# Ledger of designs, part 9: VHH binders against O-glycoside alpha-1,2-mannosyltransferase homolog 6 (omh6)

Target 1, 298 residues: O-glycoside alpha-1,2-mannosyltransferase homolog 6 (omh6), of Schizosaccharomyces pombe (q9p4x2)
Amino acid sequence: MYFLILFSSNAELGEVLRTMRSVEDRFNKRFHYPWTFYGMDEFTEYFMSTTSTIASGHCEYGTKGITYTNHLQFILTISYLVHWDLSQVKPLVENNRLYQQRADALAQENLSYVYSPLFHSFQDWVVRSLLYHPQLEYDYVWRIEPGLKLVCEEKKDIFSTFKDSDIVFTNHVCERKHSGIYAMEEAIEEYKILNTQGDFSNIWVYSNNYTYCKYWPFNEILSLKQIRHNQTYTNLINYLLGSGGTYYHRWTESDILSAAFGVLRARANHMESVGFFLNDDVHYCPETIPYTGRCACL

## First folded at step 16 (VHH)

Design y5 (from v6 with Y104W)
Fold by ESMFold2, look of step 17:
Structure y5 (fold): chain B 298 residues (1-298), chain A 123 residues (1-123)
Amino acid sequence: as target 1 above (298 residues)
Amino acid sequence: EVQLLESGGGEVQPGGSLRLSCAASGFTFSHYYMSWYRQAPGKQREWVSVITSGGNTNYAESVKGRFTISRDNAKNTLYLQMSSLRAEDTAVYYCVRDTPYFGWKSYRGSDYWGQGTLVTVKP
């Protein structure tokens, strides 16, 4: 199991430390799983020393401008995949009439961040990192969002409880379909035609013509073993990435991953035993079970 | 309430310089990446430049070498230093609060656009 914190700057250190102390205190002090941190700016020595001091496992840090060691024959490919910067996105957004027309249309649908190269590149980078990032060579990752606090003592290894899952989710979110989501559905229908031997299911956790529900990605466990090494997953996810929909249709990483899990019949289970808060916005308290530790729930 | 107040626009001769400022309030400025966009009359909005919280910058090719984006986190202020101005730079320039890259905060938040400041390059 591997903790993944997506972090954009050193200025967020306080929130990161509070999250880490909660996760370490309630769970990881017994298991010592490692942490990985990513950001667009180089991490300061202070950031690295303070986070590594409170972690009970090893810490790894990835930033823009740091070249990870690769085999020579793959250096250009890997460099593209491990760098989170704008060099790959600028040709897609600058003086590109089609991109600008799509962004204007999506803005009329009241969708946020439709003009933002940073937002688009982040979504693309998350999906590609789950597929290819060399520092994520574990069978499973537990994605932990800064601001999250565990509110129950977790004595059992949560990973071993859910080891057969492709995804362990905490919540679903339902949204109105925008024109980009209809475009994703059309792309997936074309994919099914091109892959007639596939065993496909419905795309979304739930949907009708106007609404779709997907996995909430800010507290979840993912099987990287499946995402990276199951060709069925890799083929569909790369098909969606190759369409450019993160830029032209403002797809988010949760749109792409949830659609892939849905249509490919992923083994999905609910993380019912783990109580948590995320800031003031989200909280979940498990039902009473014999093995749940003391909880500070409402 | 998020507020972005641009200033520094005006008329300038070709080859001239202007410095745009954007005073920000109502959010933790140092946590957000900030951008400049522009829109000429009858044209689509276009990205000009972005600066991260840590000071890393990127520019559209049309302005690279002529414009410099900067920020002062202590004053909650974003800047755009424009030099070697051309008629094609005539536009309304917008200060934009971009994503904070915390995932959840960007998911629950939105980009925010100032009212803009007009830059007119005369010929």
Scores: ipSAE 0.651, ipTM 0.861, lowest interface PAE 1.4, mean pLDDT 81
Fold by ESMFold2 at other seeds, look of step 17:
Structure y5 (fold): chain B 298 residues (1-298), chain A 123 residues (1-123)
Amino acid sequence: as target 1 above (298 residues)
Amino acid sequence: EVQLLESGGGEVQPGGSLRLSCAASGFTFSHYYMSWYRQAPGKQREWVSVITSGGNTNYAESVKGRFTISRDNAKNTLYLQMSSLRAEDTAVYYCVRDTPYFGWKSYRGSDYWGQGTLVTVKP
């Protein structure tokens, strides 16, 4: 089974509707795959009614108040904030000092959001949701961002086109390694001592001593059957989550997932046949027009 | 482009109250989580409270029950109502545009910090 996933807030409804219209008109009206929406705030009745009206498939809304498991995840997020808050009332606690010192160091490296417990919890929550959220118990997920538009008619089932992939990516990003990334590489070296499965010499899509390249997650298909049910994947991802690096080292979800795909030699394929725009920021046109035609690619 | 202008700081006696305001411009205010942070002299920055784009609030344990965060999206203004003030609340308070929780927009963007407003609670 396959489904479409969109992380959003109620404030993004306008972009969500435009994106859904594009994906429905260009693709999903023929396949009726379900939509799953995730956000930290409970979705309003207006958000749910307007999005469900546009969808040609079933819609699910994953929030703290929808399911016991989603409620539990919200409790974990709140517990982190409460635990962090308790750390604030006990400012001499060693763990609190180390977190603050790491945030200051990362800020000197010009990283954004280094002091934001909400940003850290978002990154952690996304990865844990891909592993454990009960509404994501499908073989594949297509991650779709508000502001994305398909620019060609997609008559073929995109999921079937890439059925043998662990990840179907649209782009890579290359960045200078910050001190948190060196910490991730050291955590993976420690993991390697007791866990011999994987290629630990090539963690990233590309890297050298100072630069690493990772998957750009804002239009991609992921194999949840691998991420959730291949113990090699779950063991490594849970090890990284359990280290606390999303909080102490400002790891993003793309850092964690890209490292796991690299170590485990994931079958990665480029989504080269599917044209898309993401706002005015990313424009991708296929090198050849799909034989099914009908593109508005400029 | 982005501007966050804090006001309302000052000196106050223990047990007193202050209301901080933050006038925001240069971005779609209603789409962003907004936060207050503070930094006491010689200390690191600390998170105080957040209000989501949907209006949900959360607070550091040290200020729960004493501080109330709110926003007026029509006026593009963030507020912090502070009551039962204590000496340990003495700090520069920063208005912060936090994550928009938009995915790509968070990734391409950054947090933005105001200049701060000083709150001094006398011993």
Scores: ipSAE 0.681, ipTM 0.870, lowest interface PAE 1.4, mean pLDDT 80

## First folded at step 17 (VHH; from y1 with F102W S106Q)

Design z5
Fold by ESMFold2, fold request of step 21:
Structure z5 (fold): chain B 298 residues (1-298), chain A 123 residues (1-123)
Amino acid sequence: as target 1 above (298 residues)
Amino acid sequence: EVQLLESGGGEVQPGGSLRLSCAASGFTFSHYYMSWYRQAPGKQREWVSVITSGGNTNYAESVKGRFTISRDNAKNTLYLQMSSLRAEDTAVYYCVRDTPRWGYKQYRGSDYWGQGTLVTVKP
C-alpha cells in the first residue's frame, strides 16, 4: 500500500492546503492515494475537515499520543518506543555533566539547537515513528514537506516505478561534518566489529574528510515494509538510537537513516524526474527549459 | 531580524514572585516553540520550560509546580510567572526561540537567544 505523508502543525494549515492542492492537481487526482498527517499536537477539527475535503483519497491523522494502537500488550511495548514525552527524556539532559559538555563543544562548532531537549527528542521521535508508529503500516510512503509545490505534470504513477527491492527514492544534500558526525562514524565502526556476519558498505552517499552527503528527507519515498520488518535495518537504527547520539552528538533523523541505508547497501534511486519547489528556497526542474508541455519551472 | 527582548527581572525575597516577559519580532511567532533557559553564575545553561505553538507546556523538575510558562500569539509575547522563588533560582533568564516542528524550517533554521534578564533571589 502506498501513502502520502506530511509532518505538520495546525498553524501551517494554509501551507498544507497549498501543497495538497499542488500534489493533487499534478499527480494524485489520477491515483487517489491516501494522505496521513503527523504532528506533535492534536489536529483540530477544522484542520481535519479542511484537509479531508481537498484530498482525493482517505485521510488519517496521527499524533504523539498512545491512542493510535488497539492491542493492550502491544500498547505497553510500543508506547515506550513511539510516545513523545519530555518526562522520559528530561533525566538524560537535566543535571547531566556529559550532555552539557557535549552541547558546549557543539555550540563552538556553530551548530543550532544543541541545548534543546525538544530538538533532540524530535529526531528520536521521527525515526521511531517511521519504524514503529501503527498508523504507518504501509509498503511505501512519500514524505512531502509543507510548502512543497510540484512544478511538473506527473502522469505516470511514481510508485509504480519502484521495484520490491527499492528502499529510498530521493535527492541528496551535502553538508560539512561536525564532531557529532565523526562520532556516528565511530559508532558504526563499533557496530561492524560487533556484527562480523554483516555485509557493510560506505556510510554516506559521498564523503571526504570534511564533507558528507546524505538523503534529503523533504521530498522522499521510503519503503517502510522493507525497513520496519527487517532486523538488519532495525538492529542498526536501534543501536544508533540506543547510543544516545541524538542527545550527546546532535544527530538528526536524516543523519541516522542515511547512514543506515548507506552502510547496509540499501537500494537507492535519485528522484530525477519529479520537479518541485519548496517555498522560495529550493527549486528543482528536471528539464533544460523553464516552460514545457509537462513542466512550468521558474 | 529576529529579536527577543526580555523584561521583568529584579531582586526578590525568598518565597516571592516575579513575572518575566519576552517581546518577540522578526518571525512567525506561532510557528515556533518557545523556551526559557537560565544560567546561574559559574554554572552551565539549563533548560527551564517550553511551550508549543499549540500551548502545551513542560517544565524542568526543579521548577515544576512553581513556574508557569504562557504565550500570547496575538501579541507575540512569551511569559514566565515565577512563584515560591528560592535562592537556587538566581540566574540570568533567557527567552529562546526554540525549534519549530520537525521539517525544512528546522533544517534551515537556528535557535535565537535574547540578551537575558537577571533574577536575584536574596539569601
Scores: ipSAE 0.717, ipTM 0.883, lowest interface PAE 1.1, mean pLDDT 83
Fold by ESMFold2, look of step 17:
Structure z5 (fold): chain B 298 residues (1-298), chain A 123 residues (1-123)
Amino acid sequence: as target 1 above (298 residues)
Amino acid sequence: EVQLLESGGGEVQPGGSLRLSCAASGFTFSHYYMSWYRQAPGKQREWVSVITSGGNTNYAESVKGRFTISRDNAKNTLYLQMSSLRAEDTAVYYCVRDTPRWGYKQYRGSDYWGQGTLVTVKP
């Protein structure tokens, strides 16, 4: 089953509603796929009632205050995946000279958020949620960013169009390699000693000595059936998470997922037919004529 | 354009209390999580506390139960109420605009640090 996912906060309700209206009007009113909303704060009743009113499918809301089972194992899993609980991260970042030394070095490389337990925990939480969150037991998810606007009519089922993809991307982002990225490359070299499945010569979408390119995650479709139920994927992703590089090396969720897709030669396809804008910053139109019967790209 | 101006630091006796304030401007305050950090002389920066946009809080173990973070979104102001102060709490305290919620704005943004306010706990 197919699934729409949106990360947001209560303060962004107006933007969320505009994004949902766009996706519903251009696509989902015909298919009624469900929505799941994630945030670090409990969603208000007003947020939930308003968003569920305009959704054409079922809505679910992930919060830090939800525990789905009384079993200790399930409780810990749900609290970790749904709730941003810093109790597991605080011992790793507090009074830890190695972490502090790495954060100082990364700050010298002009990276943002290198001292933030919140940032590190959120990157870790997103990846673990994709692997384990009980509300995401779906074959595919479309990750939708508040502020996204679809600009083309999508009469065909986008999920069906890309049914054999591991990832359907809209863009690549290329960045200068920082010392944490070299550390990830070393961790993957170590991983390949014990794991012969993969193409360890091509970790990134593209790279050279100084630059690496990875998948841009703010409008993409992911195969959760691969990420969750293919042990080759889960083994590599858990290896990277278990190394602690999310906080010692300031790895982002897109660093981890892109490296895993590269090593495992994921079936990656471009979301060519789907036109969208994101804020004032990103504009993609699949057609050269900005105003057609299908697209309204300005 | 972004400004974070800490105030309220000073000298106190052990067991005393102080309230730090941070006046924020140049950004939409309610969209960002806000943090306090501190740096004692000759030591590395240390995270103290964070408060989310919605008012949820978390604290370093060394200050839990003694410090209270709060925010007033109408006044664009972050607070840190400190009590039961100890000599090891002596540091420059920094107001920090932390991350927004996960997403594109986090990806395109950065943390911003105030100039700091000195807190000295005297013997």
Scores: ipSAE 0.737, ipTM 0.894, lowest interface PAE 1.1, mean pLDDT 82
Fold by ESMFold2, look of step 20:
Structure z5 (fold): chain B 298 residues (1-298), chain A 123 residues (1-123)
Amino acid sequence: as target 1 above (298 residues)
Amino acid sequence: EVQLLESGGGEVQPGGSLRLSCAASGFTFSHYYMSWYRQAPGKQREWVSVITSGGNTNYAESVKGRFTISRDNAKNTLYLQMSSLRAEDTAVYYCVRDTPRWGYKQYRGSDYWGQGTLVTVKP
């Protein structure tokens, strides 16, 4: 089973519809994979009606505290509410001198959102949802960012080309290591003392002492069956989450997942065949165009 | 381009009330979650409250039940209604453009802080 995932808010409905139109036109009208939407606020009836009308597959909607389609599964919904709401975050950040000192230091390193409990809880929530969210029971997810446009016809079912050993198809991005990243590397060094499985020599896609490269999550296919059903993955990811580094060290979800995939020798592939634009900032065209007429990369 | 202009600060007696306003410009206000923070003299800054683009709110425990955050997306304005004020509420209060939803805009964006408005609660 496969599905498309799109993170959104009601305020961005127009952008969401344009993204969905391109994905449906270029790919999903042939395959009818379902769409799953997440947001902090309840989706309006208008949002749900318009998105479900344009989708060629089933739509599911996940929200803070209340899900439109999961009203009947109360125990799992309650569990996700605890992780999704700020109730678990407040003790970590309120009146916590060490947290505030770390945030000040990270702000001096030019990092954004270091003081934001909401930013930190988003990162934590995304990682936990990929591991545990019951609406993501499919084997694979294609993470599609609102504002993305597919610019090539994708005639073949990209999900059908995945081997059991494949875990991620995406691009990568390289950044300067901040003090929180060094703290993650130290946490992983401590973890490996008691857990010798994995390849701890290559945590990142690439790194040196000052720079690291990680997977880019805004057009990314992940094997949920690999990360959910492999206890070695879940143990390492939960160790990192449990350390509090998402809050104290401003780790992003891509930091956590990329390190775990690197340590555990996840097979990663570059998304070469999928041409896309994102907000006119990122433009990627496959090398086999334009001689076939498949792509319009203008 | 992004501007956040706080107003409404001043001196107030204990138990009094005050309403802070923040006029926002240079960005699509309804797409961002908005927060209030404060910094008391000699203390580190602390989070006070947040409101999502859809109007869901959360508060620090020290102000819960006494402060109310709200927003008017048509007027691009954020508010903080403060009641039952105490001496320990004395601080510079900052209007902050917090994160949008998770995603590329969050990744490429930055939080923006206003210059602050001073609230003084006399002993």
Scores: ipSAE 0.663, ipTM 0.870, lowest interface PAE 1.4, mean pLDDT 80
Fold by ESMFold2 at other seeds, look of step 17:
Structure z5 (fold): chain B 298 residues (1-298), chain A 123 residues (1-123)
Amino acid sequence: as target 1 above (298 residues)
Amino acid sequence: EVQLLESGGGEVQPGGSLRLSCAASGFTFSHYYMSWYRQAPGKQREWVSVITSGGNTNYAESVKGRFTISRDNAKNTLYLQMSSLRAEDTAVYYCVRDTPRWGYKQYRGSDYWGQGTLVTVKP
C-alpha cells in the first residue's frame, strides 16, 4: 500500500496544484496512488475540492495529530484532531533558563528560528506524524514538496522499482555542525551505552569533525512500515524526541530521521531515474539532453 | 528587500491599552506565520504570540486573555492589541516573520526581526 504525501498549507494551493498536475501527468495517472495532505490549519473546502478534482486517486486531508498509544514519550505528547494548540509546548520554552541559554548560543552560531516554539513544534510534528498519524497506514510514502515538478515521463511504477528500499533519496544536504548537532551525537553515544543494537560508527550520510550530510526530505520515498513497526527505529527516534532536542538544540526532522537511518544501516537507494525540478533552485535531470523524449529538462 | 516596521509603542499607566502595528513588505505576507516577541531591559527575548497563515492564534500564558494578535493580509499588516497592561509588560516588542510552515521555503529562508517598538508601563 502506497501513497503520496504533502505537508502544505492553504496559502500554497497554486503550487500544490501545479505539483499535483505534474506528478499526475508524468506518473500517477497510470497508477492512481492516493494523496494525503497535512497542514497546521484546517484545509478549506476550496483546497479540498480543487485538489481532489486533479487527483487520479483518493485524497485524504489531515491536520496535526498524534496518538497516545506511544507510552515511551518522555517530554511531550500532543494530540490534535483539527486545531493547532501549543499548550503542551509552552512549558518547555516559557520561563525555562536552559532553553533560553541554548537559544542564545545557537543564535550566535547564525542559526535561524532558534527562538521560535512554532518552528520547533513543526519538526516534532513532522516526525511524530510519520511515526504515529493514524491516516498513514501504508507500507511506503513518497514525500513530495509543493513546488516540485517531475520532468520525465515515468512509465514504470516508481514504488515497484524501489520496493526493497528503506529510504529512496534524491539528494543529501551538507551543513556545518552546530552545537546542537554535537549534542545529538552525544545523545546517540549515550543511547549506544544503554542499547547495543545498531551500528553507531556512521550515523550521517557523510561527516567529519565540522560537517555533516543528511537526507534532503523534499523528494523522498520512505518505508513507513520499517519506521513504524521496527522497534529499533521507533526506540531510537523516541529517545531523541524525548530528550527535547528539537527544542533545546534546534534539531530538524531531517537530522533525527537521517541519524536513525544511519544507525540502522538503512537500505538507501538513489532515485536516479526520476528527474525533477524544485522551484528554480534544484534541478535534477537523469539525461543531459532528452534523446528519447522521456525527459524535458531544458 | 524584507522590511518589518513596528509602530504604536509608547508610555501608558497600569491597566491601559495600546495597539501595536507592523507594516510588512518585500515578501508574500500571507504565506508566513507572523509573531510578536518582546525583550525587557536586561532580560532575554521571549515569545509573546503567533498567528498562522490561516489565522489561528496562540499566546504566551503571561499575556493570554489580555493581548490579541491579528493580521490584515490585504494591507500586509500585523497587529497586537494589548489591554490590561502591567508593569511587567514593559519591553521592546518585535514583529517577526516566523516560519511559513515546514518545507523547502522555510529550509531556504530565515526568520526576520523588525527593529522593535518600546512599550513602557509606568510603575
Scores: ipSAE 0.658, ipTM 0.866, lowest interface PAE 1.2, mean pLDDT 82

